# Ledger of designs, part 29: VHH binders against Phosphatidylinositol 4-kinase gamma 6 (PI4KG6)

Target 1, 302 residues: Phosphatidylinositol 4-kinase gamma 6 (PI4KG6), of Arabidopsis thaliana (Mouse-ear cress) (q8w4r8r158to459)
Amino acid sequence: GVEPIPVNGGLGGAYYFRDEKGQSVAIVKPTDEEPFAPNNPKGFVGKALGQPGLKPSVRVGETGFREVAAYLLDYDHFANVPPTALVKITHSVFNVNDGMDGNKSREKKKLVSSKIASFQKFVPHDFDASDHGTSSFPVASVHRIGILDIRILNTDRHGGNLLVKKLDDGGVGRFGQVELIPIDHGLCLPETLEDPYFEWIHWPQASIPFSEEELDYIQSLDPVKDCEMLRRELPMIREACLRVLVLCTVFLKEAAVFGLCLAEIGEMMTREFRAGEEEPSELEMLCIEAKRLTTEQDVLSP
Key: E = the ipSAE of ESMFold2; O = the ipSAE of OpenDDE; V2 = 0.75 times the mean of E and O plus 0.25 times the DockQ between their complexes.

## First folded at step 19 (VHH; framework vhh_gocatamig_d2)

Design d5 (from d2 with F104L; at its last look DockQ between E and O 0.73; V2 from the best seeds 0.68)
Fold by ESMFold2, look of step 19:
Structure d5 (fold): chain B 302 residues (1-302), chain A 121 residues (1-121)
Amino acid sequence: as target 1 above (302 residues)
Amino acid sequence: EVQLVESGGGLVQPGGSLTLSCAASGFTVSDNYLAWYRQAPGKKRELVAGIYSGGSTRYADSVKGRFTISRDNAKNSVYLQMNSLRAEDTAVYYCAVGYSWTSLYYGFDYWGQGTLVTVSS
């Protein structure tokens, strides 16, 4: 096989692993090369593993299990998340920064070259959603990705992490059909309610009501079983992440039963900006009121 | 200031039991990855048991069914219950903390000074 190639884009370390023909088969992201992590190859260092990262509620070094969690939560490949796992890989291509060791001992370099990383299947594609108009995207694809994004409170769903693949067909009149592939879930499942980022809120497809198939899928979701599965498969997952998953999944199920569309749900989860100040989201306000009511009830109870 | 203080080591006969304690200060044990390692004379330091922030545990194959890692959040302490001890369990036992679960792979942030366990007739 051929040597892995570092990826030029993004703030963290990432590598294309390739087959004998030089074609990419996987994207590998070492956890110690994330933004602010000690071995970040792009100069974005300065924090230790476990400290607050780019998002305050997502710790440095902990995006890899989140990538896997998004895949594991994507039952029946409903949102089309590529297969993802955590792996231990030893390879000389992986970065180690000078000055961390002081003298670059062989044993330290060997230890740093062996990495724990997310390993995601590479999906061939034609472009990402930031390079193309979005109005032709299939309604069902946008809905399915949005449903996942709501469940996991994705803080980073922008066009750059939605891959677009043109579909082959046998007819000349089917011009413009595409498949969407969501990637880069490392900033999902924050440890607290943070402001999500759902670019699809503004897309026409998000204002179309959920289909019966989508409503059936949402109704079948069980956040308690989700948490049990994630604890088994990802024993490193923090309980705070699981509480966010439960809250957002329950909210999605209630909102869908009430008849809200994807855009309306996303708007309720998103903070408002008034007169240069950021305000809590409607979901955050609901949680604040619920806590206030339970506090008042406890004081008044015998 | 972060400190890890092990205690409970000593001399024990084969088949006996010991409980090791690790008192932690400067961080909260339930927010971090805690582990016990051991090092026998002339051998490399090896993982014995670990406990994730969420409470899940892991064990080396050589100690499964005989050793149990646990923690007490109120005392900010981690324990290793060692049963059915064998001569090959003789080692210095170390407590370690990692601020991320990835410390298992990239090195722990702090180590205790260790406590000696000797298993002999």
Scores: ipSAE 0.598, ipTM 0.843, lowest interface PAE 1.8, mean pLDDT 88
Fold by OpenDDE, look of step 19:
Structure d5 (fold): chain B 302 residues (1-302), chain A 121 residues (1-121)
Amino acid sequence: as target 1 above (302 residues)
Amino acid sequence: EVQLVESGGGLVQPGGSLTLSCAASGFTVSDNYLAWYRQAPGKKRELVAGIYSGGSTRYADSVKGRFTISRDNAKNSVYLQMNSLRAEDTAVYYCAVGYSWTSLYYGFDYWGQGTLVTVSS
């Protein structure tokens, strides 16, 4: 078979798996090669699996199932998340750092290792959203991605995680239609409310009101069913993550009904820095208030 | 300090039942992946049952339908109910904790000392 190619970019181990023609068909990310994981090939080591990772609310080795979760939650491919699954792969290309194999045998024998990894379909693309102007992006695409990001509380939605594919409409003059492909959902569904990063908040598209179709989609969302599905498909998922999903989904639904646009919803979820101090987001403030009210009711109920 | 202490092992007749307990300290059982392993003489250690933080369970095929893994959050303990015991179930049973579900594949973080279960007529 064609040898996989390590991805040079990013903080974690990732590999392009290729077909017989040498074309990339999948991206594979071993769980033990994540940032700070023991077998990280890029030198970002120092933590154990299950420990807080890049985000305190996302544990090392648990980004993979989050990527899968994002795909599973993207019903009907609404946001255009590439197919993603957890797999067990045996290959010599994977990284094993020294000291993890108790056997000092000096000979770098290409140890065939079996690893658990996220497996995502590779999508050919021309560039990412960080390289080009965002003005040409379809409103619907931005909204669909944003809806997903809000639901899953994506803490890492930057331009680099949005692939852009040019759709060759042969016509000379029209800013060619582009397709957006959201990727890298490893830092979604945190165990606690986290400061999200939604780069699309600043895009004009996000300030455009939701379409009727989008509103219908949002209305159709059922966080209870989402949780049931995720529990079934990803039994390792933490209940804390599911709570965040429920909260964010409900928030999205209510906000949409209230007539808020994507940008407004995202802003409400984003923490503000005032005088160098981080303040709770409006969403967090709502949660605090809700808790207070519930506690008061419990005290008043004899 | 993380500690796992197994108990409940002993001699039992074929077809009998036994409940193993694992008392955990230094971590919260409900926040982690816990598993029971067993090792028979001359055999490799094998997974018997596991419970995810969310409460989902996994069993080895050899024990499916006979063994049940559960936890008591209040007692910070994990249990293995073993029914319809067979001679081939004879082993030292170990409790293990992993901070990640990946512990199933990459190894657990902490192990108990084990408790011996002997199934013999």
Scores: ipSAE 0.733, ipTM 0.889, lowest interface PAE 0.6, mean pLDDT 92
ESMFold2 (binder alone), look of step 19: mean pLDDT 81; pTM 0.820

Design d6 (at its last look DockQ between E and O 0.56; V2 from the best seeds 0.00; counts 0 for: pae O 5.3 > 2)
Fold by OpenDDE, look of step 19:
Structure d6 (fold): chain B 302 residues (1-302), chain A 122 residues (1-122)
Amino acid sequence: as target 1 above (302 residues)
Amino acid sequence: EVQLVESGGGLVQPGGSLTLSCAASGFEVSDNYLAWYRQAPGKKRELVAGIYSGGSTRYADSVKGRFTISRDNAKNSVYLQMNSLRAEDTAVYYCAAGYSWTSFYYGSFDYWGQGTLVTVSS
């Protein structure tokens, strides 16, 4: 078979799997090769699986099922998340660092290793959103991605995680229609409210009000059903992650009904830094207040 | 220091029931993947049941419908309710904990108990 190619970018181990023609068909990310994971091929080691990773609220080795969760939650491919699954793959290309296998045997025998990994369909693209102006991006595409990001509290939505595909509309000179493909959802669904990173907050598209179609979509969201689905499909998912999903989804729904745009919602979820100190987001403040009110009610209800 | 301490093992007649307990210290059971393994004499250690951090459970086919794994967060413990015990269930039962579900999948856990002997004999 065609040998997979390691991805040079990023902090974790990732591999392009290719078809017989040598074309990339999938991106595979072993769970034990994540940033700080024991078998990270890029030298970013030092933590055990299950320990806090790049984000304190996302454990090492648990980015894979979050990738899958993002796809599963993207009903009808609304945000255009590529198909993603957890798989067990056996291949010699995977990295195993020295010392993890107690057997010092010198011979670099390309140990065929079986690993659990996220498997995502590779989507051909021309560039990512970090390389080009964002002004040409369709409002609907930005909104759809933003809606997902809000729901899953994506803490790593930067331009590099948005692939851009030029749609060859045969017409010479018109700013060609682009398709956006959101990827790398490994740092979504944190165990606690986290400071998200939504690069699209600053895009003009995010300040445009939701369309009726988008509002209808948001209204149709059912976080309870989402949780049930995720529990079924990803039994390893933490309840804490699901709570965040529920909270963020409900928040999105209420905010949308209130008439807030994507940018406003994202801003409310983002922590502010004042005088060098991180302050709770508006969302966090709302949660604190809600807790206070509920506690008071419990005290008043003998 | 992380510790897992199993209890509840003993002699039981075929068709009987036992509940194994595993008391955890040094970590929260709610945050971890937990499992019960067993090892019979001359046999390899095998997975009996697992419980994910999300609460979902998995069972070996041989014990499905008979055994139930559960956890009590307040007691920081995991349990294995064993019903309709059979002679083939005789083994040392081990509690295992891992930080990641991958530990469960690979059968490699970060922490193991010392085990508790279950003997099913008439």
Scores: ipSAE 0.025, ipTM 0.439, lowest interface PAE 5.3, mean pLDDT 89
Fold by ESMFold2, look of step 19:
Structure d6 (fold): chain B 302 residues (1-302), chain A 122 residues (1-122)
Amino acid sequence: as target 1 above (302 residues)
Amino acid sequence: EVQLVESGGGLVQPGGSLTLSCAASGFEVSDNYLAWYRQAPGKKRELVAGIYSGGSTRYADSVKGRFTISRDNAKNSVYLQMNSLRAEDTAVYYCAAGYSWTSFYYGSFDYWGQGTLVTVSS
């Protein structure tokens, strides 16, 4: 076999795994090599696994199961998330730093060579959305990805993590359609309502009303069943992450019934900067007021 | 500062039952990860049961159906109910606690108790 190649970009440890012809087939990201994690190979160390990480509500060592969660939540490949699993894998390419090997030293010598990692199918592509204009992207593709991003409160949906694959490259005088592939979901499902990052919010496709197919898909979502599935498949997932999933899915379903488009929903979830200060989103304010009202009603009720 | 104190060990007949307790101080058991390990004479320390932050549990195959892990957030404690005990369950049992789910894989929990001896003998 062909040796895996470390990825030079990004803040964490990541590796291309290749077939016998040298072609990438998977990208592997060890949980203990995330930004700030003890075995980060790029100098971004300083926190223990389980401490708050790059985003305050996403702990160090916990992006890998979020990658899998995004894939598992993508029923019928609606958003086109590549197949992803959490795996145990042993390889000498993986990084080990002195004195920072997973916090405690229990069985340190026996486990130095093995890690838990996310393993995602590598998808061949032509470029990412940050490289070119986005106005030609299919409306349905943007909508499907946006629906997922809303459900999982994605805090990191930028053009660099939307891969673009051309479908018809045979015509020199004509532009064909593209396929979008969303990747890098490690900063979804934060433990609290945080400010999401939805680059698509300003794209023209996001202002187009949902199609009937998309409304049917949204209507069929069941956040309670989503949580039951995630507890079964990813038992390490924190309940706070699941509460965010439930809240965002319920909000999406209600907003879609009310007739809001993708952009309007995203705007309600996004914090605004006003008068020199960041303000809670409309969704955050609704949740704060709902909590106050239930507490007040409980006290006043016979 | 953080302390895990096991109790409930002792001598018991085969087929008997015991409940082990682990009281935590300086560490919140709620929304975190806890486990029971055991070490028999001449053997490596092994995972017996674990409880995830959300309350999901896991067990070694050798104890499934006989042992139950649980926690009480109000008492800041975790328990191991051991039923249908066998001679091979004789070991020192350790409580372990940590902030990361990866501790179940790496065995590198943040905190460990000093252990409580369980002897199963007729």
Scores: ipSAE 0.593, ipTM 0.832, lowest interface PAE 1.5, mean pLDDT 87
ESMFold2 (binder alone), look of step 19: mean pLDDT 82; pTM 0.836

## First folded at step 20 (VHH; framework vhh_gocatamig_d2)

Design e1 (from d4 with E28T; at its last fold request DockQ between E and O 0.84; V2 from the best seeds 0.79)
Fold by ESMFold2, look of step 21:
Structure e1 (fold): chain B 302 residues (1-302), chain A 121 residues (1-121)
Amino acid sequence: as target 1 above (302 residues)
Amino acid sequence: EVQLVESGGGLVQPGGSLTLSCAASGFTVSDNYLAWYRQAPGKKRELVAGIYSGGSTRYADSVKGRFTISRDNAKNSVYLQMNSLRAEDTAVYYCAAAYSWTSFYYGFDYWGQGTLVTVSS
C-alpha cells in the first residue's frame, strides 16, 4: 500500500497514485473537490455540485466526464490524449470538509472516503510548454492538438497543460525533437458557444497548411456518431455539450475544405475585444444569422 | 421551494402492474437528474431506477426488464412503470431529484414523502 500524494498545483483536488515502487501511475481528480465544490481541499468552496463553476458554462462536478470525453473523442490517439476514465475510488487521502455530511469529519479515520473521480494515466515528461520556447514543437503535433481543441471548443489550452517529453534520438538545444501530450481537458465542451482559449493561435506552426493526412482525418470525423458514442459511454453528459461538439466539428470540416489553416480557424472562433467591449466571434455571428434565417423560414412556410 | 409528490401506490397482486407518478414543483425535470428509490421494512433505501439529463436510464439489477422510468417534460413529472410485480417489490417508493449527475453516487438533494406499494395476494 503506497500512499497517494496530493498535488500542490491548481485550484482543485488532485492526487498522484503510485505503484508499489513509488512511481506515479495515475492522476486522480475527485468530482467533489473541483474549484468551488464542497470538498475542495484548497479553500475554493462555496457552490453546490451542478451549479455554474469556474467557467459559467461548465458546472461544478462536471469536469471529470469532460476529461473522459476528450480522451474518447481522440480517435487513433491522434492528439495523444492520455487514457482517461471515470472510476469509483475509496481512500482516506480524499478530502472531506466539515459540514459536507450529516456527521462531522471526526469519523473519517474510522471510515475511508469513496469518490467518483477522473483517473488519467500519468505520463512521464520533462517540462510543460510554459517553461520552454514553442518554436521547436513539431508542426504535426501542434496541428493534431489544435484539431482536437477546435472540435471540443477548449476554453483552457495554455502552455501549462501541454506536457513536453524529449525524444531518445536526442535534441539540439530547445530545437530538438519533442513529444507533446495534451492534458487538463476539464473545461472543454462548454454548454454554450463561448470564447475558447487557444494559445497555439499565434504559434508559427498554426499558420502552416494542414497536411494530407490531417485533412483525411478531419474529413473522416462524424459528429453524429461522436454524439451517439458519448451518450453511450458518458450517459450523464448534457445535450448542450453535444450541440457545441456538433457545431464545432461541422465548422472545422467546412473550414478545412475551404482551405483555412489552424490559425485562421482558431481566429474565427475567438471573440475580439473592441473599445473595451467583447464582441461575438465570427463563428458566433454565423450561428446568430443561421438561427434568424431558420426562424424566418418557419414563419413563411405554409 | 422544491417539492416532489409521489402518487400511484397501492395494493396489487403478484404478477400485476402499477404506475407511480412524481410531480415536481420548484424543480424542472428536463435537463436534470431524477430517480426512484425504495425502502422495504428493515432494509436500507436502494436505487430502483434513474434518468439522466439527456434521457438515458439506469436500473437496479433486481428490476431490470420489469420496470421502466420515464419523464414528461410538459407535465414536469417522472414515472415508474412497474410490471410483473413480486412480493419483494413491497416497499415505500421515493422520488428523488438533483441538479448534478454525481448525486447517483453522493446522494440526491430533494426527496418526496414516498408512496407505499404492497404486493400481496
Scores: ipSAE 0.701, ipTM 0.881, lowest interface PAE 1.1, mean pLDDT 88
Fold by OpenDDE, fold request of step 24:
Structure e1 (fold): chain B 302 residues (1-302), chain A 121 residues (1-121)
Amino acid sequence: as target 1 above (302 residues)
Amino acid sequence: EVQLVESGGGLVQPGGSLTLSCAASGFTVSDNYLAWYRQAPGKKRELVAGIYSGGSTRYADSVKGRFTISRDNAKNSVYLQMNSLRAEDTAVYYCAAAYSWTSFYYGFDYWGQGTLVTVSS
């Protein structure tokens, strides 16, 4: 078979798997090669699996199931998340750092190691959203991605994680239609509320009101069913992650009904820095207030 | 310091039942991952049963339908109910704990000392 190619970008181990023609068909990310994981091939080591990772609320080795969760939650490919699965894969291309193999045997025998990894379909694209002006992006595409990001509290939605494919409409001069492909959902569904990173907040598209179709979609969302599905498909998922999903989904639904746009909702979820200190987001403040009211009611209920 | 202490091992006749207990200290059972392993004489250690943070369980094919893993959050303990025991179930049984589900594949973080289960007529 054609040898996989390591991805040079990013902090974790990732590999392009190729078909017989040498074309990339999948991206594979071993769970033990994540940032700070023991077998990270890029030197970002130092933590054990299950310890806090790049985000305190996302454990080392647990980005894989989050990528799958994002795909599973993207019903009917609403946001255009590529197919993603957890797999056990055996290949010599994967990295094993020294000291992790109990056998001191000197000969770097290319130990064919079996690893658990996220497996995502590779989508051909022309560039990512960090390289070009975002003004030409379709409003619907931005909204669909933003809706997903809000639901899953994506803490890493930057321009590099939005692939852009030019759609060859044979017509001369019109700003060619582009397709957006959201990727890299490894830092979504944190165990606790976290400061999200939504690059699209600053895009003009995010300030455009939701369409009727988008509002209907949001209204159709059922976080309880989402949790049931995720428990079934990803039995390793933490209940804390599911709580965040429920909270963010409910918040999205209420905000949309209230008439808020994508940007406004994202801003309410984002923490503010005042005088060099991080302050709770409006969402966090709402949660605190809700908890206070519930506690007071319990005390008053005899 | 994390400690796992197994108990409940012993001699049992074929077809009998036994319940193993594992008491954890310094480690929260309710929000993490636990497992039972066993090692028979001359054999490699093998996974018997596991319980995920959400309460989902997994079993080796050899014990499926006979063994049940459970946890008591209040007691910070994990259990292995073993029914219809066979001679081939004779082994030292180990309790294991981890902060990530990936430990089922890459190794658990903490181990008990083990408890011997002997199934003999």
Scores: ipSAE 0.891, ipTM 0.956, lowest interface PAE 0.5, mean pLDDT 94
ESMFold2, look of step 20: ipSAE 0.694; ipTM 0.875
ESMFold2 (binder alone), look of step 20: mean pLDDT 83; pTM 0.840
OpenDDE, look of step 20: ipSAE 0.567; ipTM 0.831
ESMFold2 (binder alone), look of step 21: mean pLDDT 83; pTM 0.840
OpenDDE, look of step 21: ipSAE 0.752; ipTM 0.896
ESMFold2, fold request of step 24: ipSAE 0.627, 0.649, 0.658; ipTM 0.850, 0.855, 0.863
ESMFold2 (binder alone), fold request of step 24: mean pLDDT 84, 83, 84; pTM 0.851, 0.845, 0.851
OpenDDE, fold request of step 24: ipSAE 0.881, 0.886; ipTM 0.951, 0.954

Design e2 (from y2 with V58Y; at its last look DockQ between E and O 0.84; V2 from the best seeds 0.00; counts 0 for: pae E 2.5 > 2)
Fold by ESMFold2, look of step 20:
Structure e2 (fold): chain B 302 residues (1-302), chain A 121 residues (1-121)
Amino acid sequence: as target 1 above (302 residues)
Amino acid sequence: EVQLVESGGGLVQPGGSLTLSCAASGFTVSDNYLAWYRQAPGKKRELVAGIYSGGSTYYADSVKGRFTISRDNAKNSVYLQMNSLRAEDTAVYYCAAGYSWTSFYYGFDYWGQGTLVTVSS
């Protein structure tokens, strides 16, 4: 049979797993090969699993279950997240660094390694959104992905992690329909309220009001049931991640019923720079004020 | 300087109960991952029960319904309540701790010295 091959690019270890005909069927990312993890094959080592990572609110070795969480939260495949699972898998292709404790090494050994990894279905595609004019993207696709990104407080939604697939090979020109596939959800569900990154916030589609279908979907979301499901399916997930999910889902539901569009919601979640420093987002300010009011008695209310 | 100190082991008759304690120092029990392992004479160490950072628990099939793992964040301790003990539960019991959920698969780095549980009549 056909051996898995390492994926070039990116800061972590990733591997195409292929069928007997050599066609990619899955992308596999071991937890211990993430950026700064001990067995990172690209020299980006220096932290232990469970320590704060590139973003302090996402720990090293914990992006894989976030990939699965994004898939599980994508009810009815509304945003089109590819099927994803955590697996235990043994293969000699996986990287093991000699002297992992304190030593830097990109040495690869043909060694049998059993690893915990995210296993995501490979989606054939033509390019990513950074290589494509955004005006052709379907409004519904942008909305559905944005709804997910808001719920999970995605800190990494850039054009490079939106795959673009043309729906017809022959004859579909500039106005041809495309399918968007969101990937790379490892930096969602931070342990604290963070500055998100929503590249779509300035896209024209984000300023268009939600459709009735989208409003119905948002109305049906239940963050308590989301947390119950995630605790059952991903028992390792930290409670701080779940609190962020609840806060962002409640905010989305309230903002949507008041008629805010995707861009307006994203702007309220985004921090502003002023005088060379970040200022809290409107959402963060609302949370700060809510905590203050909770500690005060309102003598005018029942 | 992570130290895990087990206590509560001893001799007990079949059908009896024991509570094992694991006091941690240099390691915060809350929001982290802990487990109990056991090793019977002549056998390999085996996972008995675990508790994830969020409070979800795992039990080996041989102890389900009889053993309960819990933690007390204020005392920085984790416990194993063992009920309906059987002769096959005789072993040295070890507390293990880690900062990563993957320790359940790759092995824990921090271990106690163990406490002996003997079930006999």
Scores: ipSAE 0.488, ipTM 0.789, lowest interface PAE 2.5, mean pLDDT 87
Fold by OpenDDE, look of step 20:
Structure e2 (fold): chain B 302 residues (1-302), chain A 121 residues (1-121)
Amino acid sequence: as target 1 above (302 residues)
Amino acid sequence: EVQLVESGGGLVQPGGSLTLSCAASGFTVSDNYLAWYRQAPGKKRELVAGIYSGGSTYYADSVKGRFTISRDNAKNSVYLQMNSLRAEDTAVYYCAAGYSWTSFYYGFDYWGQGTLVTVSS
């Protein structure tokens, strides 16, 4: 087989798997090579699997199934998330850091290591959203991605995680059609409400009202079914993550009915910094208020 | 300090039942991943059953339908109900706990001392 190629970018271990022609066909990310994970190949070590990672609400070693979750939740490929699976993969290319135990001596025998990893289809692309103007991006594409990001409370939706593919439609008139491919969902579905990062909030497309089709899609979302599906497909998923999914989905549904655009919804979910202090988002405030009201009702109910 | 203490092991006849208990301290079982392993004499340690933080369970094929792993959050304990025991179930049973589901594959953070289960006529 063709030897996988380590990805130089990013904080975690990632590998391009290639076909017989030398073309990249998949990206593989071992769970134990994530940022701060013990076998991180890039020197970002120091935490154990299951400990808080880059985000306090996302544990080390648990980004892989989140990537899969994002794909599974993207029904009918609505947001165009590439196919992603959790796999056990055996290869010598994977990184194994020498435990702190002093025995320097043994010849780095290329230990064939089996690892759990996210396996995502590689999508050929021309650039990412950080490198080019966003003005040419289709409104529908932005909305679809944004809808997903809101549902899963994506805390890492930056331009680098949006691949852009130019559509060569040879026809004279469709100059500039691009396909957007959302990737890197490892920091979604946190265990608690977290400050999201939605780069698309600032894009003009996000301020355009949802289409009827998009509204219908949102209305069709069923967070209960989502949770059931995820429990089945990803039995390791934490209930706390599912609660966040339910909350964010319900919020999206209500906000959409109320007539809010993608940008407005995203803003409501985003924490504000006032006078150097982080303040709860509007969503968090709503949750606090809801909890208060529920507690009061319980006290008043004999 | 995290401690896992197994109990409930003993001698049982083939076809009998036994319940193993694992009491955890310093570790919250409800938010983490736990498993039962067993090691028979001269054999490798093998996964018997696991329970995820969400309550989903896994069983080895050899024990499927006979063993049940459960958790009591209030007691911070994990249990293994073993029914229809067979001679081949004779082993030291270990409770294992980890902060991540990956512990099932990469190894658990914490282990009990084990409890011996002997199935003999």
Scores: ipSAE 0.237, ipTM 0.663, lowest interface PAE 2.1, mean pLDDT 90
ESMFold2 (binder alone), look of step 20: mean pLDDT 88; pTM 0.890

